# VH-VL binders against q9umr5, part 61

Target 1, 268 residues: q9umr5
Amino acid sequence: SYKPVIVVHGLFDSSYSFRHLLEYINETHPGTVVTVLDLFDGRESLRPLWEQVQGFREAVVPIMAKAPQGVHLICYSQGGLVCRALLSVMDDHNVDSFISLSSPQMGQYGDTDYLKWLFPTSMRSNLYRICYSPWGQEFSICNYWHDPHHDDLYLNASSFLALINGERDHPNATVWRKNFLRVGHLVLIGGPDDGVITPWQSSFFGFYDANETVLEMEEQLVYLRDSFGLKTLLARGAIVRCPMAGISHTAWHSNRTLYETCIEPWLS
Below, E stands for the ipSAE of ESMFold2; O stands for the ipSAE of OpenDDE; V2 stands for 0.75 times the mean of E and O plus 0.25 times the DockQ between their complexes.

## First folded at step 3 (VH-VL)

Design b6 (framework fv_mavrilimumab; at its last look DockQ between E and O 0.05; V2 from the best seeds 0.00; counts 0 for: pae E 10.2 > 2, placed apart)
Fold by OpenDDE, look of step 3:
Structure b6 (fold): chain C 268 residues (1-268), chain A 122 residues (1-122), chain B 111 residues (1-111)
Amino acid sequence: as target 1 above (268 residues)
Amino acid sequence: QVQLVQSGAEVKKPGASVKVSCKVSGYTLTRLSIHWVRQAPGKGLEWMGGFDPRDGETVYAQRFQGRVTMTEDTSTDTAYMELSSLRSEDTAVYYCATEYSYGFLPDAFDIWGQGTMVTVSS
Amino acid sequence: QSVLTQPPSVSGAPGQRVTISCTGSSSNIGAGYYVHWYQQLPGTAPKLLIYANSNRPSGVPDRFSGSKSGTSASLAITGLQAEDEADYYCQSYDSSLSGWVFGGGTKLTVL
């Protein structure tokens, strides 16, 4: 039998968003128990990510307990960060494949006008004023806002991303790294035509430097310092990078070709 | 699969109100973002309003503000659109639709009701 | 009067390629919001044809394609068939209006 699959959604998503993914899994891996967690849907997805991590943890623990052979995680967009944090805080998880589906793993510093939709009175260049305030950090989006021009504010005020990245020292850093390293495979999926994740390389732990030049994963301090285990995972062949062009952000979970190429191989 | 079934055709006098229903099946209404779009005879589609997950409430097109009310009955999985002070120009087919929502940006309407013809005439 | 501008009509013979343009502005298509396309057969409700600029829902033939550039989008139909005769609408979100907007619609006639 196939290992159970747990799906975690993104910002403003619902379980219905993954209807095509479920169809694909059922067709190619019949009998697979797929659980799309319908926690923190819609506006509730704006709640602090640590709160979401706790909620999702409570939901996945029973599933993992019933699957001694392990489970697979498919985590979409914001959900990918939730899952990474989840795997960092759980010392007994049994995740075989962690599939990060177009997630801003290294944070977001978007240059698209979706921010105007979310924050009509805010501009990208000034969002740090909001996001790095105590009030701003009560919103999930700000929990992974990564302003390359205000690194000091990011490191000091980010209550989520900076911590799970091990960029800010904290007493659980070593344990979180150990826990995260329990994952069998880290499958990173994203692409240049995403249009939302900015830069799109964030899905592969790439990100801007102070000059907004995109550096790859291996050039990041978190990798170089192996602060949460990326270097170790790469060394053991546990990181899979699956970039794909021509896919918009809202299509990653609803594209058959993408599924067959980047997701299906890791559901066995 | 999600299906939207709307109420039947209506004939109204100018100044009256009309309330169109949209019953959801195959999924819970609370998990869907319902929108309303109308189409006058021989004319194009016009968005009237719908749920905005950012605000957690229904947003109306400016043209219809103060005259349209969109509500939901979660116990019956039914959405409603009420348009008051009807005019001849309100004669149209009214559609409910659910948003094809996947995340950060507003998305398409992937499921539509069959439409409700509302005729306003003296 | 529509926020998004479409040609009122286009026509083509069976087997031909036709394109339908959708011109927006900096507050909608140009702002980076997705463009969606709908097909409406006579006497029926609109059907989602293309979502998020270039993606096809299940059941939509690959002879339908969408693209976006700058403040405009385009729907292309190759291998035109008789059943393609319909009205086509583009849709996007407009930040200045805080709502969805449609094109005026294009009537496609298959000659």
Scores: ipSAE 0.024, ipTM 0.638, lowest interface PAE 2.8, mean pLDDT 91
Fold by ESMFold2, look of step 3:
Structure b6 (fold): chain C 268 residues (1-268), chain A 122 residues (1-122), chain B 111 residues (1-111)
Amino acid sequence: as target 1 above (268 residues)
Amino acid sequence: QVQLVQSGAEVKKPGASVKVSCKVSGYTLTRLSIHWVRQAPGKGLEWMGGFDPRDGETVYAQRFQGRVTMTEDTSTDTAYMELSSLRSEDTAVYYCATEYSYGFLPDAFDIWGQGTMVTVSS
Amino acid sequence: QSVLTQPPSVSGAPGQRVTISCTGSSSNIGAGYYVHWYQQLPGTAPKLLIYANSNRPSGVPDRFSGSKSGTSASLAITGLQAEDEADYYCQSYDSSLSGWVFGGGTKLTVL
């Protein structure tokens, strides 16, 4: 029988948002137990990411315990960062495929309607003043805000992304790397027409340098230093990159071709 | 605030069609999922169909397939529901509803129009 | 009959607690889809009361609460007041119907 699938949503998502993905899984893998976690929905998705990680950890433990053969994670947008943190903090996870669906894995440096709603007088060039404050770090969006022009502020103020990337020294870095490396496969999905993730290559661990030139994953310091295991994982052949053009941010979980190409092969 | 304002009551004969409008104010229609729900006198709520911009498609409830058409005019921010081949059983209040609360309410119909009574009588 | 089953009526005295059930199946609530609750006063449009199983919109008193377990959901009303007399509907998505479904409604009477 197929391994259970756990779905972790992003900002302002709901179980209805994943209805097409659930239909595709049922059609191609009948009998698969699929759980869309109903935590931190809507406005609650703005709560600090470590709080979300704590809550999702509590929810996945019994699911993983009932499936000793392993589980798969499908994690969308902000949810991909929650899932990566889960894989680092859980020394007993049994995740085979971690499917990261258009997630800002190296951070976000782009204006969005959500940011305009939260911070109406701000733009990406000055948002660091809000996000890199203790008050700003109480919002999930700011937990992965990554201003390439204020790297020193990012490294000092980030309560989440700089830690899970191993960009700031901390006592758990070695054990988190060890835990993350227990994953079977890392499937990275995203594309140039996403329209929200900025740069879109963040979904593949690419990001801006100080000149806003996109450096790919293998050019990032966190990869070169193997800070949390990306270089090791790539060398094992465990990283799958599945880019697809023509898909907007809200459509990743409702495109059948994307599912068949990038998701279906990894739901063993 | 966002409001949905519907067209006025209609009286129709069996076999005719009715077209109910739903005007969006305080926001743009292109950012909203508009759904249609009806309620016969003394009865419960029944979803008829809707458009979700995340899908890019209109979906009709199976029992109305072939009789209902839902369209939108983005230049006037107005959604329409047309029900054809009316029967006496189609006498009901017809609501438009949307998923909107500043982007915070997932899947829930948080803004409703005032309702349009459609009476089918001979 | 409705896909989501609710009792046709419930009643309670002022100050008491009442619970309204919503029973679904593996194609809706049991598939992980959210349950939403609506209150409808006579002659008015429905009003969102509870969304995503247990969350209250702004302006809804905390004496209204929701929960979900397995294939069923429940709306609880504590400290019952006369103005709570209304019809209550649960709602979810159903994958077998590819559409939204409402419960048949529950008339709450405050004695």
Scores: ipSAE 0.006, ipTM 0.558, lowest interface PAE 10.2, mean pLDDT 88
ESMFold2 (binder alone), look of step 3: mean pLDDT 89; pTM 0.927

Design b7 (framework fv_mavrilimumab; at its last look DockQ between E and O 0.07; V2 from the best seeds 0.00; counts 0 for: pae E 9.2 > 2, placed apart)
Fold by OpenDDE, look of step 3:
Structure b7 (fold): chain C 268 residues (1-268), chain A 122 residues (1-122), chain B 111 residues (1-111)
Amino acid sequence: as target 1 above (268 residues)
Amino acid sequence: QVQLVQSGAEVKKPGASVKVSCKVSGYTLTSLSIHWVRQAPGKGLEWMGGFDPRDGETVYAQRFQGRVTMTEDTSTDTAYMELSSLRSEDTAVYYCATEYGYGFLPDAFDIWGQGTMVTVSS
Amino acid sequence: QSVLTQPPSVSGAPGQRVTISCTGSSSNIGAGYYVHWYQQLPGTAPKLLIYANSNRPSGVPDRFSGSKSGTSASLAITGLQAEDEADYYCQSYDSSLSGWVFGGGTKLTVL
């Protein structure tokens, strides 16, 4: 039998957005128990990510308990950060494959279509002031806003990303690293034509330096310092990078070719 | 798979109201974003309104504000569109549709009802 | 009259390539919102043909393609078939209207 699959959605999503993915899984891995968690749907996905992590944790614990052989996580967009945090705070998770599906794993920055939709121009120009305020950090979007030009604000005010990345010291950093390293495989999926995740390399833990030059995962401080285990995972051969061009952000979970190439191999 | 089945054709007098239903099957209504689009004979598609999960509310096209009401009965998985003060130019096929629902940006309508013809004539 | 502008009609012979344009503005296509395309056969409901600028739903042949640039989008049909004769509509979202908008539609005739 196939291991159960748990699906965590992204910003403003619901379980319906994964109808094609469910179809693909059913066709290729018949009998797989797939649970798409309908928590924090729609506007509720704007709630603080730590609140979401707690909610999703409560939902996945029973599923994991009933699956002693392990489970797979498919986590889309913002959900990918939720899942990473889940795996960091859970000392007893049994996740085999953690599939990060076009997630801003290293954060989000830039004036993107995403921002154009969410914020007026006047707000976008001052987003760091908003996001790195106590008020801003009450919104999920700001929890992973990573302004390369305001590193001090990011490191000091980011209540989520900076912490799970181990970029800001905290008493749980060592334990979170240990917990996250329990994952069997970290499957990173994304691509240059995403149009939302910015830079798109964020899905692979790449990100801007102070000059907005995109550096790869291996050049990131979090990797070099192995602050949450990326270096260790890579050394074990546990990180899979699956880039794909020609896929818009809203199509990652609904593309058959992408599924067969980047997702299906890790559902066994 | 999701299916949308609409109520039958309507014939109304000017000034009357019409209420079209859209029954959802294959998925729960609460998990879907239902929109309404109409098409006058020989004319193009016109968005009337629908639920936007990003805003968490039903939004109406400005043209129909004050004259259209979109409701949902979750117990029967049925969406409704009521248009009042009918005019001859309201003669059209009315469609319910569900948004693709992929988040972040407004998406396409991938599932459509079969349409309901509403004729307004004296 | 429509927020998005399409040519009222296009035509082509079987096997040819045809293109349907969709011109918007800075408040919709130019604002970065997705463009979607629908095919409507006579007497039927619209069918999603292209979503998110260039993606094909299952069952849509790869001879249909979509692109977007600036404030405009385009639907291309290669290897034109008789069955492609239909009305085609582009769709996007307009921030100034806070709602979805459609093009005026294009009647495609296969000669």
Scores: ipSAE 0.105, ipTM 0.688, lowest interface PAE 2.2, mean pLDDT 92
Fold by ESMFold2, look of step 3:
Structure b7 (fold): chain C 268 residues (1-268), chain A 122 residues (1-122), chain B 111 residues (1-111)
Amino acid sequence: as target 1 above (268 residues)
Amino acid sequence: QVQLVQSGAEVKKPGASVKVSCKVSGYTLTSLSIHWVRQAPGKGLEWMGGFDPRDGETVYAQRFQGRVTMTEDTSTDTAYMELSSLRSEDTAVYYCATEYGYGFLPDAFDIWGQGTMVTVSS
Amino acid sequence: QSVLTQPPSVSGAPGQRVTISCTGSSSNIGAGYYVHWYQQLPGTAPKLLIYANSNRPSGVPDRFSGSKSGTSASLAITGLQAEDEADYYCQSYDSSLSGWVFGGGTKLTVL
């Protein structure tokens, strides 16, 4: 029988947007129990990511307990960061496939409609002044804001991304790495036509250097230092990279070719 | 604050068409999902169709396919629902409804217009 | 038979608890789609009461609560008040119909 699938949504998502993904899973893996978590919906998705991680952890514990053979995570956009943090903080997770669907895993450095709504006079070059403040870190968007031109501010002020990436020393780094490494596979999905994730290679742990040149995952310090286990996971053969062009940010869960190519093989 | 203001009541003869407007204020139409729901006198709510900007599709309920057209005029921030070949059983209050923004309240209809009574009688 | 089934009426005394059921199927609630609840006072547009199974919009009292299990959902109203007398509708998405569906509605009477 198929392992249960847990779906974690992104910023301002809805279950209706996942209707195609749910249909695809039902067609290809009949009888699979799929749970779309209904926490932090709407404006509540702007709550600090550590609060979201806590709430999502409470919701997944009973699902995982009832599935001793393991579960799969499909985590979209901001939800992929929630899921990665879950894998770090949970001593007892039993996740086989962690499927990261166009998630800003190395951070975000791009203007978006929701940033314009929240911070209407800001643009990416000056948003660090808001995001790298204690007030700014109370918003989820700022928890993964990653300004390549203000590295010291990022490293000192980030309450979430710099910690789960192991870019700032903290007492939990070793145990979080150990927990994350218990995942069976990390499936990274994204593409150049996403239009929101900036750079789009953040979905593959790539990111800008100070000149806004994209360095790929294997060129990142967090990979080279193996700060949270990426190098170990790649050497184990557990990282799957599945880029696909031609898909906008809101369409990742409604493209059948994407599903069949990048998601379906990992829903054992 | 987003508000939806609908056009006034209509009286139509069988076989005619009606076009109900829904003006959005306090936000831009291009960032909203506009749905249409009707309610016959003494009856329940019935979804007629809508537009979801997240997948770019207009979807019509199967019952209304071929008789309903939903359009938008972004220069005036006004959505329209046109129902053709009217019959007496199309007598109802017609509501427009929407989510605020890109799913601030995910897939729920959180803001409703005041309703437009359409009466179809000979 | 309707896709989402609600009892046509429920009643309760002031201060008491009432529940309204919403029974669906594997193509809607059972497929993982959210359930939303709406309150409609006579002569007014529906008002969103509960979204995404259990969440309250601002301004909705915490005596309204929602839950979902399997193919069914439930709206609970505690501390019943006279102004709660209204029609209540559940809503979900149905993949077999490719569209939104409402329950038939439940008239709540406060005795």
Scores: ipSAE 0.006, ipTM 0.583, lowest interface PAE 9.2, mean pLDDT 88
ESMFold2 (binder alone), look of step 3: mean pLDDT 89; pTM 0.930

Design b8 (framework fv_mavrilimumab; at its last look DockQ between E and O 0.04; V2 from the best seeds 0.00; counts 0 for: pae E 10.0 > 2, placed apart)
Fold by OpenDDE, look of step 3:
Structure b8 (fold): chain C 268 residues (1-268), chain A 122 residues (1-122), chain B 111 residues (1-111)
Amino acid sequence: as target 1 above (268 residues)
Amino acid sequence: QVQLVQSGAEVKKPGASVKVSCKVSGYTLTSLSIHWVRQAPGKGLEWMGGFDPRDGETVYAQRFQGRVTMTEDTSTDTAYMELSSLRSEDTAVYYCATEYSYGLFPDAFDIWGQGTMVTVSS
Amino acid sequence: QSVLTQPPSVSGAPGQRVTISCTGSSSNIGAGYYVHWYQQLPGTAPKLLIYANSNRPSGVPDRFSGSKSGTSASLAITGLQAEDEADYYCQSYDSSLSGWVFGGGTKLTVL
């Protein structure tokens, strides 16, 4: 039998967004128990990510307990960060494949139309004033806002991303790294035509330097310092990178080709 | 499936108030951003107000400020739009609408109620 | 009077291509806010036709397409069919008004 699949949605999403994914899984892996967690749906997805992590943790623990052979996680967009945090705080998770589906794993620093909508009175260059305030950090999107020009503010004020990345020292860093390293495979999915994740390489732990040059995962301090285990995972062959062009952000979970190429192989 | 079911047609006198309901089924109201749009006979769509998820509050079109009140009853999954000091020009079909299917874009409306005709006449 | 300006009407013969323009300003379309399009058949509620400038909801045929440039957006319909006869509305967000805005609507007649 196939291992159970747990799906965590993205910003403003619901379980409905994954109807095609469920169809694909059912067709290719019949009998798979797929659970799409309807927590923090819609506007509730703007709540602080740590709050979401706790809620999702409560939901996945029973599922994992009933699946001693392990489970797979498919985590979309913002959900990918939620899942990474889940795997970091859970010392007893049994996740085989963690599939990060177009997630801003290294944060967001966009200048897209979407950013303009989310922050109508701010430009990306000034968003740090909002996001790195105590009030801003109550907003999920700000929890992974990563301003490359204000590194000090990011490191000191980011209440989520900086912590799970191990970029800011905290007493649980070593334990979180150990927990995260329990994952069997980290499958990173994203692409240049996403239009929302900025830079799109963030889905692969790439990100801007101070000159807004995109550096790859292996050039990131979090990798070089192995602050949360990326270097270790890569060394053991546990990281899979699956880039795909021609897919917009809201289509990652509803593209058959993407599913067959990047998701299906890891649902065994 | 998610549906918005609105209350029935209303006939009001000028100066009166009308309260239109919009019941959500198939999903939780607290997860949705409900908006209200009206359409006078033979005219275009006009946004009246709705919940802005970015700010976590209801916003109203300036034209209706002070005259419209939008509320929600989470216990019954019902949204309400009350328009006071009715005028003949308020005669219109009133729609509740929300985004459900397309995640990131709650500024689009893919789910609509069937509409409520409100007639204001002497 | 609408914040977004549309032609009152457009027409085309079956099989033809028609376009409907939606002209905004620097505070809405020009500010980068997404444009959405709605189709409304007589006596029915509007239906989402295009979301986020150019995306088609499920069930919308690919002969419908949307684009945005500068302060304007455009809806294109190729292979025009009789069933396309309807009113079409563009919609966006306006920062100066802090609210959603619709175009005045365009009546499409299939000749």
Scores: ipSAE 0.644, ipTM 0.867, lowest interface PAE 1.2, mean pLDDT 95
Fold by ESMFold2, look of step 3:
Structure b8 (fold): chain C 268 residues (1-268), chain A 122 residues (1-122), chain B 111 residues (1-111)
Amino acid sequence: as target 1 above (268 residues)
Amino acid sequence: QVQLVQSGAEVKKPGASVKVSCKVSGYTLTSLSIHWVRQAPGKGLEWMGGFDPRDGETVYAQRFQGRVTMTEDTSTDTAYMELSSLRSEDTAVYYCATEYSYGLFPDAFDIWGQGTMVTVSS
Amino acid sequence: QSVLTQPPSVSGAPGQRVTISCTGSSSNIGAGYYVHWYQQLPGTAPKLLIYANSNRPSGVPDRFSGSKSGTSASLAITGLQAEDEADYYCQSYDSSLSGWVFGGGTKLTVL
């Protein structure tokens, strides 16, 4: 009856964090098989994102194989970047809805409590010195750090985000775009009161220009060049934007109104 | 370094109530998930309820709903658990335990108070 | 039966390996919720031993390991030492009870 749902967590996250989401799915779509992947939890969520993508790929293959009718992905925060990379590297995925819960899809340029814990002497303006080094790229947060004032360093040093966005030349760009375009719908969720994702419009593929003015998705070069398929998906009517104010970063998977408005319709 | 220091042992008669305190140091109470777990003599651990600031609500175990109240006083960084209508089977050690909100040990109880013995006898 | 089931006791000689099982259901471990393990030495509060199925907090020896499969979990202790004599509890979240559940506990005796 209902397609299986695979849940991918974020930075410093846990399967318990999704208990309310699981409850809501059970109430509205009884009998749905929901799998919360239990890989790269806690401190392990800081491992390089390509290592995480490889591990999650191994976990989702048998789930997708048992569900020829397709599956849905619900991916939270950093997990949304893992999921987008999965959709690009898997030529055999069968994902219908990719639901991105407040993910830094165009990157992160903001000071957070976990950054202060990890790099206590650094602020967002100087973190590029760490993140755009080979050592820094061994940490997941640096894999999607996007300093709008050091674009040349970002483009040269990013081992993950610049590649999956097609911002740096690589031999797999055409294949990754083809694979990503096999998704049925891309559901983008986020809001101005998130408090962590900076700018919050990163969850909708918006991001800062060099003056810290937010450019919307349709103004981004990656959209205009259709480097990984955003323009094609939007023209196809496959992108759903579901912003909601008043929700903090840790509450996206616990808010019932958010679930009913932005998630429930896409779990057919 | 976060520490949880609980109030001292109590002896109560059946039908009375008890209020156990749990003082937090090394962090602010409002950033912690405080849970209460009891252990009857020679028995296992039993979760009674807790507050998770990610939810913004207190959740009580079904067995204790109607008899237990958990409150917090942010001015003293102290959490409280009050159990009413005491019975002899409520004789136990009562622990407070915490999970850091967005902590390094997802949803595990990583710091425990020393325990408070509550004895219910006539 | 949504309770986590553990054997009441296990025993082993110094240097041996023991395992402690934790059997749950589709509403807890089988729903994807983590399993955590606690060690309780006599007269003390429980101590976190394993979190999120298989991870060790700082200061826990690597001879303690955890695993999860399906609706069950296991704690393994290798190189058994006298000071490992304690009670061991598994823990998970249960969606049908809307709360945390502990296993009944396993007393480990070092012979």
Scores: ipSAE 0.006, ipTM 0.562, lowest interface PAE 10.0, mean pLDDT 88
ESMFold2 (binder alone), look of step 3: mean pLDDT 91; pTM 0.939

